# Designs tried in a protein design chat: VH-VL binders against q6nml5. Part 1

Every score and structure here is a prediction.

Target 1, 200 residues: q6nml5
Amino acid sequence: MFSEVEMARDVAICAKHLNGQSPHQPILCRLLQDLIHEKACREHGFYLGITALKSIGNNKNNNIDNENNHQAKILTFPVSFTCRTFLPARGDILQGTVKKVLWNGAFIRSGPLRYAYLSLLKMPHYHYVHSPLSEDEKPHFQKDDLSKIAVGVVVRFQVLAVRFKERPHKRRNDYYVLATLEGNGSFGPISLTGSDEPYM
Unless a header shows other numbers, all headers, positions and changes below count from the first letter of the chain; antibody chains aren't numbered by Kabat.
ipSAE, averaged over its two directions, is called F for ESMFold2-Fast, E for ESMFold2 and O for OpenDDE. V2 adds 0.75 times the mean of E and O to 0.25 times the DockQ between the complexes of E and O.
Where letters were taken out, [cut] stands.

## First folded at step 1 (VH-VL)

Design c01 (framework fv_cafelkibart)
Fold by ESMFold2-Fast, scan of step 1:
Structure c01 (fold): chain C 200 residues (1-200), chain A 124 residues (1-124), chain B 112 residues (1-112)
Amino acid sequence: as target 1 above (200 residues)
Amino acid sequence: EVQLVESGGGLVQPGGSLKLSCAASGFTFSDSAMNWVRQASGKGLEWVARIRSKANSYATYYADSVKDRFTISRDDSKNTLYLQMNNLKTEDTAVYYCTRDYEWSGYYDYFDYWGQGTLVTVSS
Amino acid sequence: DIVMTQSPLSLPVTPGEPASISCRSSQSLLHSSGYNYLYWFLQKPGQSPQLLIYLGSNRASGVPDRFSGSGSGTAFTLKISRVEAEDVGVYYCMQALQTPLTFGQGTKLEIK
């Protein structure tokens, strides 16, 4: 679920943005910006943060002829680093906050995962509750007097299926997860009060 | 603090040879392009030669007046820049300055630090 | 080669008065990046040259704010708002757009 992974990326940066006193800082900032934009990769999941910088190599774009070397140009630096990642996988137990309730299911956010869908078909004994004539009642799912799934409620669920979605033209990725409450009595609404290490 | 210290200047006869050195400290020498600029007594500045860093394949550039006679080189392990001057002429008489061109910050640091210079006199 | 021409060549100035030096290039120094590859240096008597202005208008580290550079393309100006005794020396402009790098002939600033 959570991993520390060594990875390498080529970081492109305009020469004018390099700082002569600390050239590594602009390169690291651009790397972080690239990872935030890309959001996730298939192999390692969501990028949570850079945990260590291992090396920054030499510019890959060599000038070997009579090129004007005082021009502003894009430089490319190979960077090796370690990154904490979150990869959702079938069987994982996660906790997240309900963000949207539909008549046939709910969307849960768990950390960087925005699209964990919990179908009513995977909520044993729950039923949809909503009255169009009541402005005070918010749509929710109810099992018994003490078990309610509504916007803002934290739910413990198991990952049933995972789909990686690429948008290569935009260099932006995401994960879509199907959630279930089947098979374990601990799944369903919970409180984070008194929890030690929730599966966020 | 960035320091550049030139040495190797002296008196030489026309047709002779001389090798100048520039010892660099206080910065990552291997990341910088380096230049030689000369100045004859009472005259203006004249650019002589430039050598780029390893990242740019040690590309070299020369003023037409010294091309094929002078060779710029560097030894990154010693943080030292060199200028091998061959077939010297009386018009090569000048103070030779070493100056930095810092490639990590790109084109911003062109000639931002200069050495004190070393005098080369070509006379019979 | 790009030819750099400075005027005046000799500039006597009373302390506290402003001074202005012009530099002209035979070709435009404006690159497609939007920067002018024009640099200003000061050589004080008996000393090595020191960088004053880079890329046309940017003050180098440690340079007093009374120094300013302006201009674009082929015409550039170095201004000193209030000349002080320590400003005496020879001022040079330089183009770094293309090889060979070329300097102006220099402007000698003297206190009268």
Scores: ipSAE 0.000, ipTM 0.413, lowest interface PAE 25.3, mean pLDDT 83

Design c02 (framework fv_cafelkibart)
Fold by ESMFold2-Fast, scan of step 1:
Structure c02 (fold): chain C 200 residues (1-200), chain A 124 residues (1-124), chain B 112 residues (1-112)
Amino acid sequence: as target 1 above (200 residues)
Amino acid sequence: EVQLVESGGGLVQPGGSLKLSCAASGFTFSGSAMNWVRQASGKGLEWVARIDSKANSYATYYADSVKDRFTISRDDSKNTLYLQMNNLKTEDTAVYYCARESYDFWSDYYFDYWGQGTLVTVSS
Amino acid sequence: DIVMTQSPLSLPVTPGEPASISCRSSQSLLYSDAYNYLYWFLQKPGQSPQLLIYLGSNRASGVPDRFSGSGSGTAFTLKISRVEAEDVGVYYCMQALEYPYTFGQGTKLEIK
């Protein structure tokens, strides 16, 4: 689910990047870079964008640079802002594009969510198709009505389970989701509007 | 504590068979994929075979050099990984390691634990 | 098969000095999920291999912060900021993007 959340962060910026500029825009740009790098937090989900800047407080002087590696003054500003977030939750109905097919399941990307795994065990009536002799055939899943789950296909699915993954050494957090097509006839591949090409 | 203990190695004649075991403890064995990796004396590492976890239907994969001769299997009730080696060749002589890997993206296992190894010598 | 090539094969280093090992793959290890499926291992004399770095740049649990992994696609580097006596052994890179999983030939780090 999508939300608008008020949050606060300390933004560190090199003093020289403020010279000849109002501090407002450089600080906002650095905040955006910090959020893109962090990607997601446990409490609010994925950061989608800053929707409002509430305040920028007074700077704090600190020196984080190595003593013998081009000293530069680092300034830290407390920033209050509103951020649109996406927090996947059990029971959510999402749609996304298949990015990888394995013999026993597929990975789906839904917006910022890159790791939604749809197991073959959660694809009722689908079976794995591997055609090594066809030069244009890629591995995919297929149902009796010839509908396909293949790389590039958009699939509507339900979230079965959610895990927040905090990466070691603070290198981009993420969310992992288990997907299912069980329980609703509308789950599965969806048509692309305006396409004149056969689905099969 | 995570423990992986290999056994079953020994001396065997070319064309013979051996079955290696890897006893696992200290973690939920059924939740992890498992690998066999070998190393000939003074040489580098060579990946041999992989078996997926229960969540991935125990899928198996092999290096071409051992395909059709080796069979990887597991018994989750006994927390044990196996490698059945048939029609052994002198070039199969190596220390065989079992190593833990998770294919379940809920888990953080990435070849993060290895056994001590068991020596297989194929010689006349 | 994806071929993994390491250089140098022998790396003598003075204690306290930095060390750097290169690993190149015959094809990109960067997958559509934005991860590089590249691992670094250390095998100390007489011991089993141990994981140092996974998915290109992530330090394994218990690995000192003097170790770091970098690179993307086909070119990767393992750096040790200050080598200690306990770091002696053979370093291997491995790709796990495609079967068969393949290792580099190994780099032997030696104290001068």
Scores: ipSAE 0.011, ipTM 0.478, lowest interface PAE 9.4, mean pLDDT 84

Design c03 (framework fv_cafelkibart)
Fold by ESMFold2-Fast, scan of step 1:
Order: structure tokens, then C-alpha cells, then sequence
Structure c03 (fold): chain C 200 residues (1-200), chain A 123 residues (1-123), chain B 112 residues (1-112)
């Protein structure tokens, strides 16, 4: 679910990028780049945005080389900040857009969550339609004439299982979710008519 | 339709080598971790080896009984899984199954199995 | 290694009667994501194993609703509410929590 959490990171930045009057802006920029690249952490989920900067500490590197070499020197600053996060959890009700349809299920994107998989096994009463007579109709799952789960359709679903995917060699993480339409009659494709639709 | 078709089994002498292949179709092979599981005649199932997808750096895992003798590998461009078996022992005689490790709707399970290929190690 | 133990190893059942198979693990299969990484397979005579139950209690595609999985942590049960002739075969539980992946010894279900 959505949370606002305090966290700390060591930010590495080249000395030549520091502002002579205020180093805070380039340090914040580098922090944002690091969080965007990392994408998510196990403890708090996806990083959505920095909501407050609490402190920037002193450089941890006290010794520097010759003055000419400090232009290429990497400095490390401890930064404390508040970050809005999204951690998918079992039982969460989410909405997302279908991005890919396979023979046995569909991948749904919900905000930063790109891998929410809705299996045909968890779509009560739906069946796969592969070869429509009209070429303008894409492969999809169908329940009745008006209820389709196809690329571009927005679906309300419940989180059945969550897995954190860590890629330490790339310093990039992600989350995989198993979705279900079972249990609540309101799950499935939703109609949008200028609504203020929630992500949850 | 998901299909896993195994080949390469046969009769080999102790100390010999054999390479098994598993041709996958009907799904995006490169997204899935793949496994080899064997079964000796009248015996239970024994997990042999696992290989993860490119996203997990093709990490490999082996049962202690085959470690250092067997090598699992994959060629995503050909949708094919391999098991290179070296220094074969009579105890390696079994039907070898290629299995897909499910993602999402089968989270970590062996959701599809091939027909199996028989490997007999005997003189 | 996680050791999987099944009971009974042989299960003769009269058609139409219920059947129950137990599976115990040497350590908990409950992950921090709240799921049990326990799976049930059926191997019919002369056939490859087929998935019946995944993540403890979820039926695989095409599996009749008379099959159900239950349990958590170290103790799991596979139940068949009314056994039919087509259910003959060897049933295996498996843990997928960590490698090496390990199977139970198998339970042979036979019709009386």
C-alpha cells in the first residue's frame, strides 16, 4: 500500500558538480537519480517521490588528493529524507491497465508495478479469444458480449501474492504480483467516464 | 499450447557422456526458469538442476549427486534447454523430464512437464 | 536440505470414498510473502507428472474441485472428496522454497 517513510542514503557525487554557494541541489539531483535507477526496495516498495529533505550531512571523505585532482574526486554525503512509497501487499485492491495478453493470462500495469499477472485460472467465467473474424479485434479474454479483458482495458483486481525481484548486479529491483478477480463481484474491467478513479 | 519436447536419451556406458535437449514452444521461453527432474524405474522424483532466466544472470543450481558432472544451459534464441551429462554412473539411469518453473499463476512450481527421455547407463 | 515426508505411502480406496494424504516438511515453507511454497503432483501410470495444487491450496488449471490442498508451515494435506478411477497414480508433494527442491517419497493411490 501507500506510505510515507523516512530513510537514509549515502549519495556519491563528483566534486566538480558541487555548487560553490549551495551543494544541496546537485546532491538532491543525484539522490533522485539513484532512487529512480533502484526503483524499489524490499522494505518499503517502489519509490514514488521525495516528499521532504531532512538533512544532508558532511562529506565522509576527509582526505583529498592534489587540488587539481579533486575535480574528479568522488565525495559521499549522508542524506536523510522522507519518501512516498508503494508496497504491494496480499489483499490489496488495485486498478491497472492491461499491457500484454498471453494464452493463459494477462499482464497489468498499476502505476510503477509493471508485472501484475492475472491468470485465466483467476478470471471466473472468462475464456480466451484468439482468432476473431474482424482484424480490428485483438486477442483477449471474454466473459460475455460486453465484458472483455484486452490490451488497453482497465481492470480492478486483488493482490494474491507478491514477490520482490532483486537484481544486485544492476542495482535495480522490482516487484511481481499475482492478481485475482475471485471473491468480489466488482473485480474485472471497469468503465471510465471522467471519473476520479483511485489507484487502490 | 505449451509444449516441452525432450530428446537425446539413450544407452551409454559408465564414464560416458550424453547431452539432453528440450525444445520449448507455446510460451516466451526466455522469461522462465527451467528445471530437469529425473525418475529411476519404480522410484520417486528427484530434482537434478535448475537454470534461471537472463534477468537473473542465468544462475544455475544442481543436486549434490550430479554436481561437477552435469551442466545445465539454455539457448533462448532457439527456445531450447540442455543438460550436458559427463562421467555417467549406473545410478544416473532414469527418465529425465524437462520442466518449466511457473511464474505468477504457478509461482515457483513445475507447471508443465515434457514426456521424458530415457537414459540408460549400462555396459 | 528440506526433507519432505508423506503418509501413507500406500492408499487403497473404495471408489466414491474420500482420501487424504499428509505431507510434512522438516522446516517451515511459509515465506515472508505469506505463501506456503508447497506443491502437489499426480503421476498417472505411464504418464509424466502433472501439477495439481500450487502454493499450498490453489488448484491448477483443469483440476476437478474434488481436489483440495490445505495446511501451513510444516504440515499439509491433500484431500480428494470422492475418489474416482481416473485418480489412480502416485501423488507427490514438493517444496519450492529453496534449492535443492525436494519431493516427498510419493503416495500410491489404488482402487479396491
Amino acid sequence: as target 1 above (200 residues)
Amino acid sequence: EVQLVESGGGLVQPGGSLKLSCAASGFTFSDYAMNWVRQASGKGLEWVARIRSEADSYATYYADSVKDRFTISRDDSKNTLYLQMNNLKTEDTAVYYCTREGLYDYWGSFDYWGQGTLVTVSS
Amino acid sequence: DIVMTQSPLSLPVTPGEPASISCRSSQSLLHSDTYNYLYWFLQKPGQSPQLLIYLGSNRASGVPDRFSGSGSGTAFTLKISRVEAEDVGVYYCMQGLETPYTFGQGTKLEIK
Scores: ipSAE 0.005, ipTM 0.516, lowest interface PAE 10.8, mean pLDDT 85

Design c04 (framework fv_cafelkibart)
Fold by ESMFold2-Fast, scan of step 1:
Structure c04 (fold): chain C 200 residues (1-200), chain A 123 residues (1-123), chain B 112 residues (1-112)
Amino acid sequence: as target 1 above (200 residues)
Amino acid sequence: EVQLVESGGGLVQPGGSLKLSCAASGFTFSGYAMNWVRQASGKGLEWVARIRSKADSYATYYADSVKDRFTISRDDSKNTLYLQMNNLKTEDTAVYYCTTEYYDSWGDLFDYWGQGTLVTVSS
Amino acid sequence: DIVMTQSPLSLPVTPGEPASISCRSSQSLLDSDYYNYLYWFLQKPGQSPQLLIYLGSNRASGVPDRFSGSGSGTAFTLKISRVEAEDVGVYYCMQALQDPYTFGQGTKLEIK
């Protein structure tokens, strides 16, 4: 589900990067970089974009004296903002484009969700069709009615399971989703072709 | 129902050779990495060799104790895993198990094991 | 090679009581993808090994909820909240972070 939520972050920035003109702009840029790097949080899902800046508080300097060490002084600012987020949840119905086909399943991208895995075991009546290189046919999954799940095809699927992946030492998170076509006749391909244009 | 059935074990003299087979059914064998694990009587488990799927170019890995003597291979068209064992030593005497290893976005699983086949190396 | 060390090696337990097995690795099993490549197996007398726990803390299909895995890096624990007679056997931890894959020496769980 898509949501717009209010959140707060402490933004750490080197004093050298504050140019004295509109100091809020460097802080906002650093916040954006932090959110892009982090990608997602457990509570709200993927960060899609900052929709409003509510406040930037006073500097919360660290107790470490960096001047004695000849290091750049690090300043920390509390920032309150609203952010549009996407949190995948079990039972959600999503649409996405197939980006990779393996013999046993496919990876689908749905907006910021890069790892939605659709197992062949969750594609009722589909079978894998391998591609010999000389035949100019790419690997795909096919149903008796010639419906095709191949790279570039847009698929409507249901979220069967959600897994949050946290990497604290890198401050980088992600979501993995297990997709299914079971239970509803409307699930499956909804387009014969995809777009080559990237979405961010 | 998933099944792994090992065969090809038996009694051989030191310096001899044996080829073990592991016949797989009930799952899509070609997408799994496969392992051989052995266990000497009254002893613990020891990993022997691994072969990855076609997507990973059938990459092979071996324990130092068997390197250059054993060769792991597979035939995806027959859903069968093999272990060619050459220059056998008495310390190779063990029950040999095959086991699956599946890589996907959910991780790395070792969820299916065969019943094992006994190899005895004795003069 | 990564060395896996289990303790205790012998674990007598009264039915209904909890049991705990420790597994230590000579180096961190935490990969760059943030998974601990540690597995727990049970081998019942006369049977093949069976998977109990994968990637440190995930219970395998069909495994009762009285089994749990915990830990990270170099120290891991398998816990059984209330031991039953069917739990008798040898428990092994294994690392699959790097080749060669290596097992602990095993812990034999016995009633009484």
Scores: ipSAE 0.000, ipTM 0.436, lowest interface PAE 13.6, mean pLDDT 83

Design c05 (framework fv_cafelkibart)
Fold by ESMFold2-Fast, scan of step 1:
Structure c05 (fold): chain C 200 residues (1-200), chain A 125 residues (1-125), chain B 112 residues (1-112)
Amino acid sequence: as target 1 above (200 residues)
Amino acid sequence: EVQLVESGGGLVQPGGSLKLSCAASGFTFSDSWMNWVRQASGKGLEWVARITSEANSYATYYADSVKDRFTISRDDSKNTLYLQMNNLKTEDTAVYYCARYDEGYYSWLDYFDYWGQGTLVTVSS
Amino acid sequence: DIVMTQSPLSLPVTPGEPASISCRSSQSLLHSEGYNYLYWFLQKPGQSPQLLIYLGSYRASGVPDRFSGSGSGTAFTLKISRVEAEDVGVYYCMQALQTPYTFGQGTKLEIK
């Protein structure tokens, strides 16, 4: 599910980067860098983009250890902003592109979600094909009607389970999803190719 | 679908050597991390050794009880895992299981999801 | 090395009743990634071990809903809501947070 939410972050920036520029521009750029690195949060999912800057507060923290070197001084600003987010949830119907095929399942990318795993056990009537007759094809899954789940194919699937993965020391998060094609004849490969946009 | 078949077990005298094999099928063996786990009669499970995939430079790890005596290796062209056991002791008597641990790029899938039927190694005079 | 301790070691249960097995680790199994690297296996008489629960609380494919795993850090529990005859065997917990991987001593579940 897509949402636009208001949130706040403390942005740390070197004082030298404020010289000769609007103070808001370098602070916003640093905030964007921080969000791209963090990638996602538990409450709102993946950060897709800053949609509005609401406020920048006063400097909360002064590093005065190097008073003779202005360029090394770190300032911290509280920033309030709105952000478009994508939070996968159990029951969601998503669309994504197959990026990796294993003998027992496939990994699908849906927008910023890189790890949506579709097990062969959740692909009714599909069979693994390890050695395609054509040298131009990689391993894939196929039904009797010749519909195919292979690298590059766009598939529609439903979310069975969601996990939020934190790496606090690296300040980077991610989401992992278990997917299924069970229970609905509309799930599986679709005619549109190359689309990485989630549908929900 | 997924199958792991161990072989090479048997009776050997203390100080002897034995090489176990595990034939894998039903999955892309070269992408998987592989383990050996043993179990003495009436006792619990004991992890013995692990070997990673080519992507992780075939890094090996051993339990202290077998370090310097056992060598884990693999032949990806034959989909086969090996355990070379040297200087065997009576305490090494056990059923040896081959087990898959598929870590890859996706740590949330890493677990011992498939086990072989086991092969019995008896070290006795 | 991380030491894994299970209790009880012997668990006689009446069919249809619930059963609970505890597993404790000598250090936290919670990785910085937010996952507990704890696994539960069942070894039925004369068979190889089979995976029941991975990463603390997730059921493996084909495992009935009556099995559940819970806990975090150093204390974990495997619960069977209604024991069936086919559930007899030895249950093991295992940590895969670091090498060497280590197992608990096992809990033998028997029907009364």
Scores: ipSAE 0.000, ipTM 0.434, lowest interface PAE 10.9, mean pLDDT 83

Design c06 (framework fv_cafelkibart)
Fold by ESMFold2-Fast, scan of step 1:
Structure c06 (fold): chain C 200 residues (1-200), chain A 123 residues (1-123), chain B 112 residues (1-112)
Amino acid sequence: as target 1 above (200 residues)
Amino acid sequence: EVQLVESGGGLVQPGGSLKLSCAASGFTFSGSAMNWVRQASGKGLEWVARIRSKANSYATYYADSVKDRFTISRDDSKNTLYLQMNNLKTEDTAVYYCTRRYSYGSWYYFDYWGQGTLVTVSS
Amino acid sequence: DIVMTQSPLSLPVTPGEPASISCRSSQSLLHSSGYNYLYWFLQKPGQSPQLLIYLGSNRASGVPDRFSGSGSGTAFTLKISRVEAEDVGVYYCMQALETPYTFGQGTKLEIK
């Protein structure tokens, strides 16, 4: 699901980088860098973009001592803004492009979601083809009607499970999804669409 | 060469007083914040007190266990840090270390430690 | 007060093998400056503590590159890539984000 949510972040800027110029642009730039690096949060999913800047508050006092008065301080500004987000949830129907095929399943990318795993156990009637007859073909999954799930194919699937992956050391998060083709005849490879339609 | 040398430890009875000194050399003492850290025999490290430089008005900070009983101070003309310990308790028995807090911008670290001085509070 | 918890408390290691020590804080040590105010010290038998790592991941002057610090927020790790006999002692983590500064319980590294 897509949402537009109001959120707040503390943005750290070195005082020397302000240099008497408008603080709004450097603060907004740093906020964008912070969100791109963090990628996602548990509450709202992936950050897609800032849609409005609401307010920038005054520098916070966190009582960290600077014993050297000649050095520039780090200033922290509370920023309130609206952000478009994408949170994958169990039951969602998504579209994505197959990026990697393994003997037991495939990884699908759907927009900012890079790790949607479709197990062979969740591909009813598909079989792994290890040695394709054509020298130009790579390993893939194939059904009796010759429909195939291969790198580059766009697949419609349902989200079976969602896991939030936190990497606090790197201040970088992600979402991992288990996909399924079970339960609906419309799931699986979709006809030529002209583009990758990653969202429902 | 940076050197910190503690002195003033000894045996004292509960309720007594001691004043520890830490003589500093090899750096600009007046520009550095200074700490006292203690360690009871076979136990871990416990931070006791900190005093900032003159530029920060000699602000002082204490662990709750010693607050109102211990006073940290400094004499920049003598390059010496002090810890006045009053109303000593048996749980104050420890080796007391002097350590420097070096600051540069938003960075600080505790780079030099003295050899320690033993304070024993026992009847 | 911020509570610092180390694990393991006792770490027997074979020379040449890697060693890892964990440190957890009850509150985030990440300051608005972008730094984690977390420090690692080594106290060798009969000696004063010595600084190994400052601000989470920076090696202090004179510290061999086999020592590394990592982590952010509330979870931190000290790693020794190849343990040597001279590395024996008690390792302490410390937070200096706010007073009172607090230490972990210590991890005693011993050669087996």
Scores: ipSAE 0.000, ipTM 0.419, lowest interface PAE 13.6, mean pLDDT 83

Design c07 (framework fv_cafelkibart)
Fold by ESMFold2-Fast, scan of step 1:
Structure c07 (fold): chain C 200 residues (1-200), chain A 123 residues (1-123), chain B 112 residues (1-112)
Amino acid sequence: as target 1 above (200 residues)
Amino acid sequence: EVQLVESGGGLVQPGGSLKLSCAASGFTFSDSAMNWVRQASGKGLEWVARIRSKAYSYATYYADSVKDRFTISRDDSKNTLYLQMNNLKTEDTAVYYCTRDRYYGSGEYFDYWGQGTLVTVSS
Amino acid sequence: DIVMTQSPLSLPVTPGEPASISCRSSQSLLYSSGYNYLYWFLQKPGQSPQLLIYLGSNRASGVPDRFSGSGSGTAFTLKISRVEAEDVGVYYCMQALQYPLTFGQGTKLEIK
């Protein structure tokens, strides 16, 4: 689900990138870079964008060197802001584009969620298709009604399970989701006008 | 209950033509790839031609021995597979079998065969 | 063309005993999908061929579990654990890795 939440982060910036006239923009740019790198947090999910800047506090460094040294100096500022987030949760109905097909399942990307895995075990009536006699065709999953799940196809699915993955040493997090097409006849490929499907 | 019934075989002079038909029932014909396989008396099996479903643009494939002489085609509205055989040779004398692939993606090639129809090319 | 070679070509068997048929291909039938595109068929006397094994080791619908397929790459085996009178006929292997689809010469299984 989508939310707008208030957060605080310490932002480290090189003194040479600061100008006494307008220091807020460099600090905001660094904050955005930090959030993009971190990608997600456990409490609020993926960071989608900063919606408001609430405050920038004082530099936390105790000793300020002379002007000759400031180009190599790092300054740290506490920043309070509001951020729009996306937190995937069990039971959510999402739409995403298939990015990779394996013989036993597919990986779907839904906005910032890169690792949504749809197992063939959770695709009722679908079969893996990729034979050497059809080498012009990329691997995909096919249902008896000719519904196709292939790279580039948009699929509506339900979240079956969610895992938050931390990498503290890299300051980078992610979410992994297990998807399912079971339980609702509307789950599966979404038909779009102007499809370039090779079978049309 | 899957059934494939071949017809159109018979005796023809070398250089002549015949059109074989295979009537399909008991499954969704339009979704299946179809094949012709032949067998000369006392000999082994030889694949002749293959045609894919509409989803694969009715792509066709032929054995070199029949290329440019035989044409495989289908009429999904009639659930019927065809083999147009032109410029027949004595070497084309065989029982011709219609075969289907079970369903798209299963890998079950030639899972059902018809009874066959005899083509005799003799002077 | 991929050449399919069967051995033996004639296989006399006592009822109730096991039987084994070999099939070799001139090149690997293992595809990037992880499957071997190797098939086994049985043609009983006076009848049409019937599918026994698809994709190397999978039994077709209705095929008794006494039939099994094994092997990978260029060497494949069809085994019958206990031969019955109804198993008499000619057994063919086939490759579907590339066009043209090609069959082995056939192995005639006969009761001793």
Scores: ipSAE 0.252, ipTM 0.640, lowest interface PAE 2.2, mean pLDDT 87

Design c08 (framework fv_cafelkibart)
Fold by ESMFold2-Fast, scan of step 1:
Parts: sequence; structure tokens; C-alpha cells
Structure c08 (fold): chain C 200 residues (1-200), chain A 126 residues (1-126), chain B 112 residues (1-112)
Amino acid sequence: as target 1 above (200 residues)
Amino acid sequence: EVQLVESGGGLVQPGGSLKLSCAASGFTFSDYAMNWVRQASGKGLEWVARIRSEANDYATYYADSVKDRFTISRDDSKNTLYLQMNNLKTEDTAVYYCARGVEYTYDSWEGYFDYWGQGTLVTVSS
Amino acid sequence: DIVMTQSPLSLPVTPGEPASISCRSSQSLLHSSGYDYLYWFLQKPGQSPQLLIYLGSNRASGVPDRFSGSGSGTAFTLKISRVEAEDVGVYYCMQSLEFPLTFGQGTKLEIK
């Protein structure tokens, strides 16, 4: 699920933005800016944030060679750091909010994971309710004890299978997860009220 | 409740073109993959084309028999599916059905058709 | 392409008797998710096809419990425990494991 991964990136920064007394601070700020746009990858999953700085090396090159404009000189620094990642894996126990209900299953969002699918075949004792008795209710899944899986409900589930989809021309890569409620009585809808809130 | 209504079928000469439409109602059209399936008189079912939802980048798939001649498309704002048919052959004569496909992951091949339209007849004859 | 083969192609049945239709695929339809991507449809005379069974053995909404699907991998069976007059039509199996989606030839169920 969550991991700390050591990474190395080359950080490009304009020389005029370097602080002569503390050059490392501007380099770290640029690294943080670069990482906000880092796509999820197959090996490490989603990038959540930098947890530690390991090293900042020497400048590797000068991308602008212009004697009349040395202030626009670009410097590239190799930076080693650790990053917290989220990689969904078979067997993980996750919590998420139902975003869409189809007659045969529901789509759940869990943090950066947008596509977790919970099939009706993996919801023991639930059945689909297409025409609710109340006109204000929308289609949902219901258990004999009246527990509901409907849009907006938070569900605890286990990951059954994971697929990675690379999207070269999009801002995001995606993970697709098959979810299950089988095997544990604690899986299913959870209450956000009381002492037992979702894990931070 | 769930309704799929095809239109645009008719008689066309070999080499001609025709555009089919399928109007959907009673469900959130944009959440589903949509398919075209055809059936020649007295014959079996043949899958023709599939278009996935926005979540799967509107990816399109075609049977080899229609590839490069047919184009499947959709307009989610109008809840409508289309099939542009070009360079029609006598072998394309069939009832064309619009069918809703279950789709929940990019690599899940749940192409089962839980709802079908009534079909529209396309006849390719001189 | 995955080839779907049905047997028999013609099935005359006396009302109230059971009926069984076989479907075989040229490749295993068992996906890594544990599901068999095999489906059964019924096309009644003059009507559009309708879904009966999805993912091998699961009955679609509104389908009577006299219909059941079984099998895994390359061999599947659709069984009707007691045939009723309304069950007359052509039955098709379909695979969705691989593109292109392919159907069996169809089995015509008729009353004797």
C-alpha cells in the first residue's frame, strides 16, 4: 500500500533564483513544483510527497549559453530524496467513497485511486434496488439488514486485482482495482460518525 | 425504463454510405460502453464495433470485416451513439442492433450486452 | 479469434422437460480476476436478443431461476430445468475475453 522510496531527479533552476547564502532552499522548492506533476508509475504507484532530502549534487550543465544574458542561465542539480508513494496491491484493505452505481456493481474512489470497482458478485448478501420505495432515493445495493451501498457511502474493501494503465497524452496514469467484500465481516459500509473514523 | 432506439436504416446500393443513430434514455449514457451488433436474415449474431466511455478515452474497436469502412462514435451530450458506414457491401445487409455494454476497468472485457435496441434494417442491394 | 461452438444447433423439447445447450471455446475464457467471460443470450422470434446469464453462471435481473449456467475455461452449459412455451427461440453464447467479441452459431429451441 504505502511506501518510502528513494528517488533521484535532475532539477533545472534559473541562476537568478538561487540564494547565494542558501542555494539549497530554491532547489528544493523547484523539486516540489516538479513533483506535483509527476504521473503515477507501474513500479511505485502514486507520488504523495517528499519525506526526506538525501543530497544535492553539483551543477551538471548550462542550457543557455548567452554572454549578454547570464541571468537567464539554467543550472541542473542532481537531487536524491525519499518520497512517500501509494501503490495499490492485491490484498490491501482500503476505504473509499462510492461515486457511481450500476446494476451490477459500484465504482469507488480511494484517495488518488479513481477506479476501484466492486462487483455485485463480490458483495455477499446484497441485491440491486432499481426502483426504491422512496421516490427521492436513487438506485443502490441493499442487504437484508437494510445496510446500503449507494453514491456517497464510504466502503471498506479488499483489493482483489490491480491493473496499471499508462496514458501518454493525459495528465494522469491510472490504476484499475477490482474490490471485494468477501472474507471479512468488517468489509462494507462504514460510519464516519463516532470514535472510529477512517484511518488518516 | 432503459430504452435504446435505432434509426437511419434503409436501402442503399453497393459502394454507398449510411449513418445509423441510437438514442438512449433511462440511464446515464456516458457511464457505459456502447456496441453495434448485426444479424443477417436467418443468420446468427455478429459483433461489429464498440466504443468505450470517456473514462477509457472513447477507445474504439472494430470487427475485421468492417475495419476502415465503418466508424463508431458517440455524443454524450445528446445520449446518442452513431455508426457511419462507408463502401457498403452486399454482405453488410443485416438488422443492426445498438447494445449497451458493461464497462468498469480498462482491461476487463465485460462486453456483455445487458440491454439491446429493437434494431434497424440495412439492405445493400442494387 | 476465439471460436465459439454450440451443440446442438436444433433442440426440439417437450414442454415441462429439461433442456441443455453446450458451448465450447477454442481458448480458455477464464480471466486472471477469476471470472469466465462467457455470456448466454436468448432471442425470441421477432424480438431483440436478451441477456440470460453473465460471467458464466450468474443469472441476469428478471431471468427465471429455471435457467442456470455452468462450466469454466473452455466448456460451458446452459440448462433449463423445465421448458415453458415462452422459452422458445435461439440461444447464443458469447465470449468477451478477447477482441473481437464472438458468438456461437446459435441453438434453436423448439416445442415438439
Scores: ipSAE 0.032, ipTM 0.581, lowest interface PAE 7.0, mean pLDDT 83

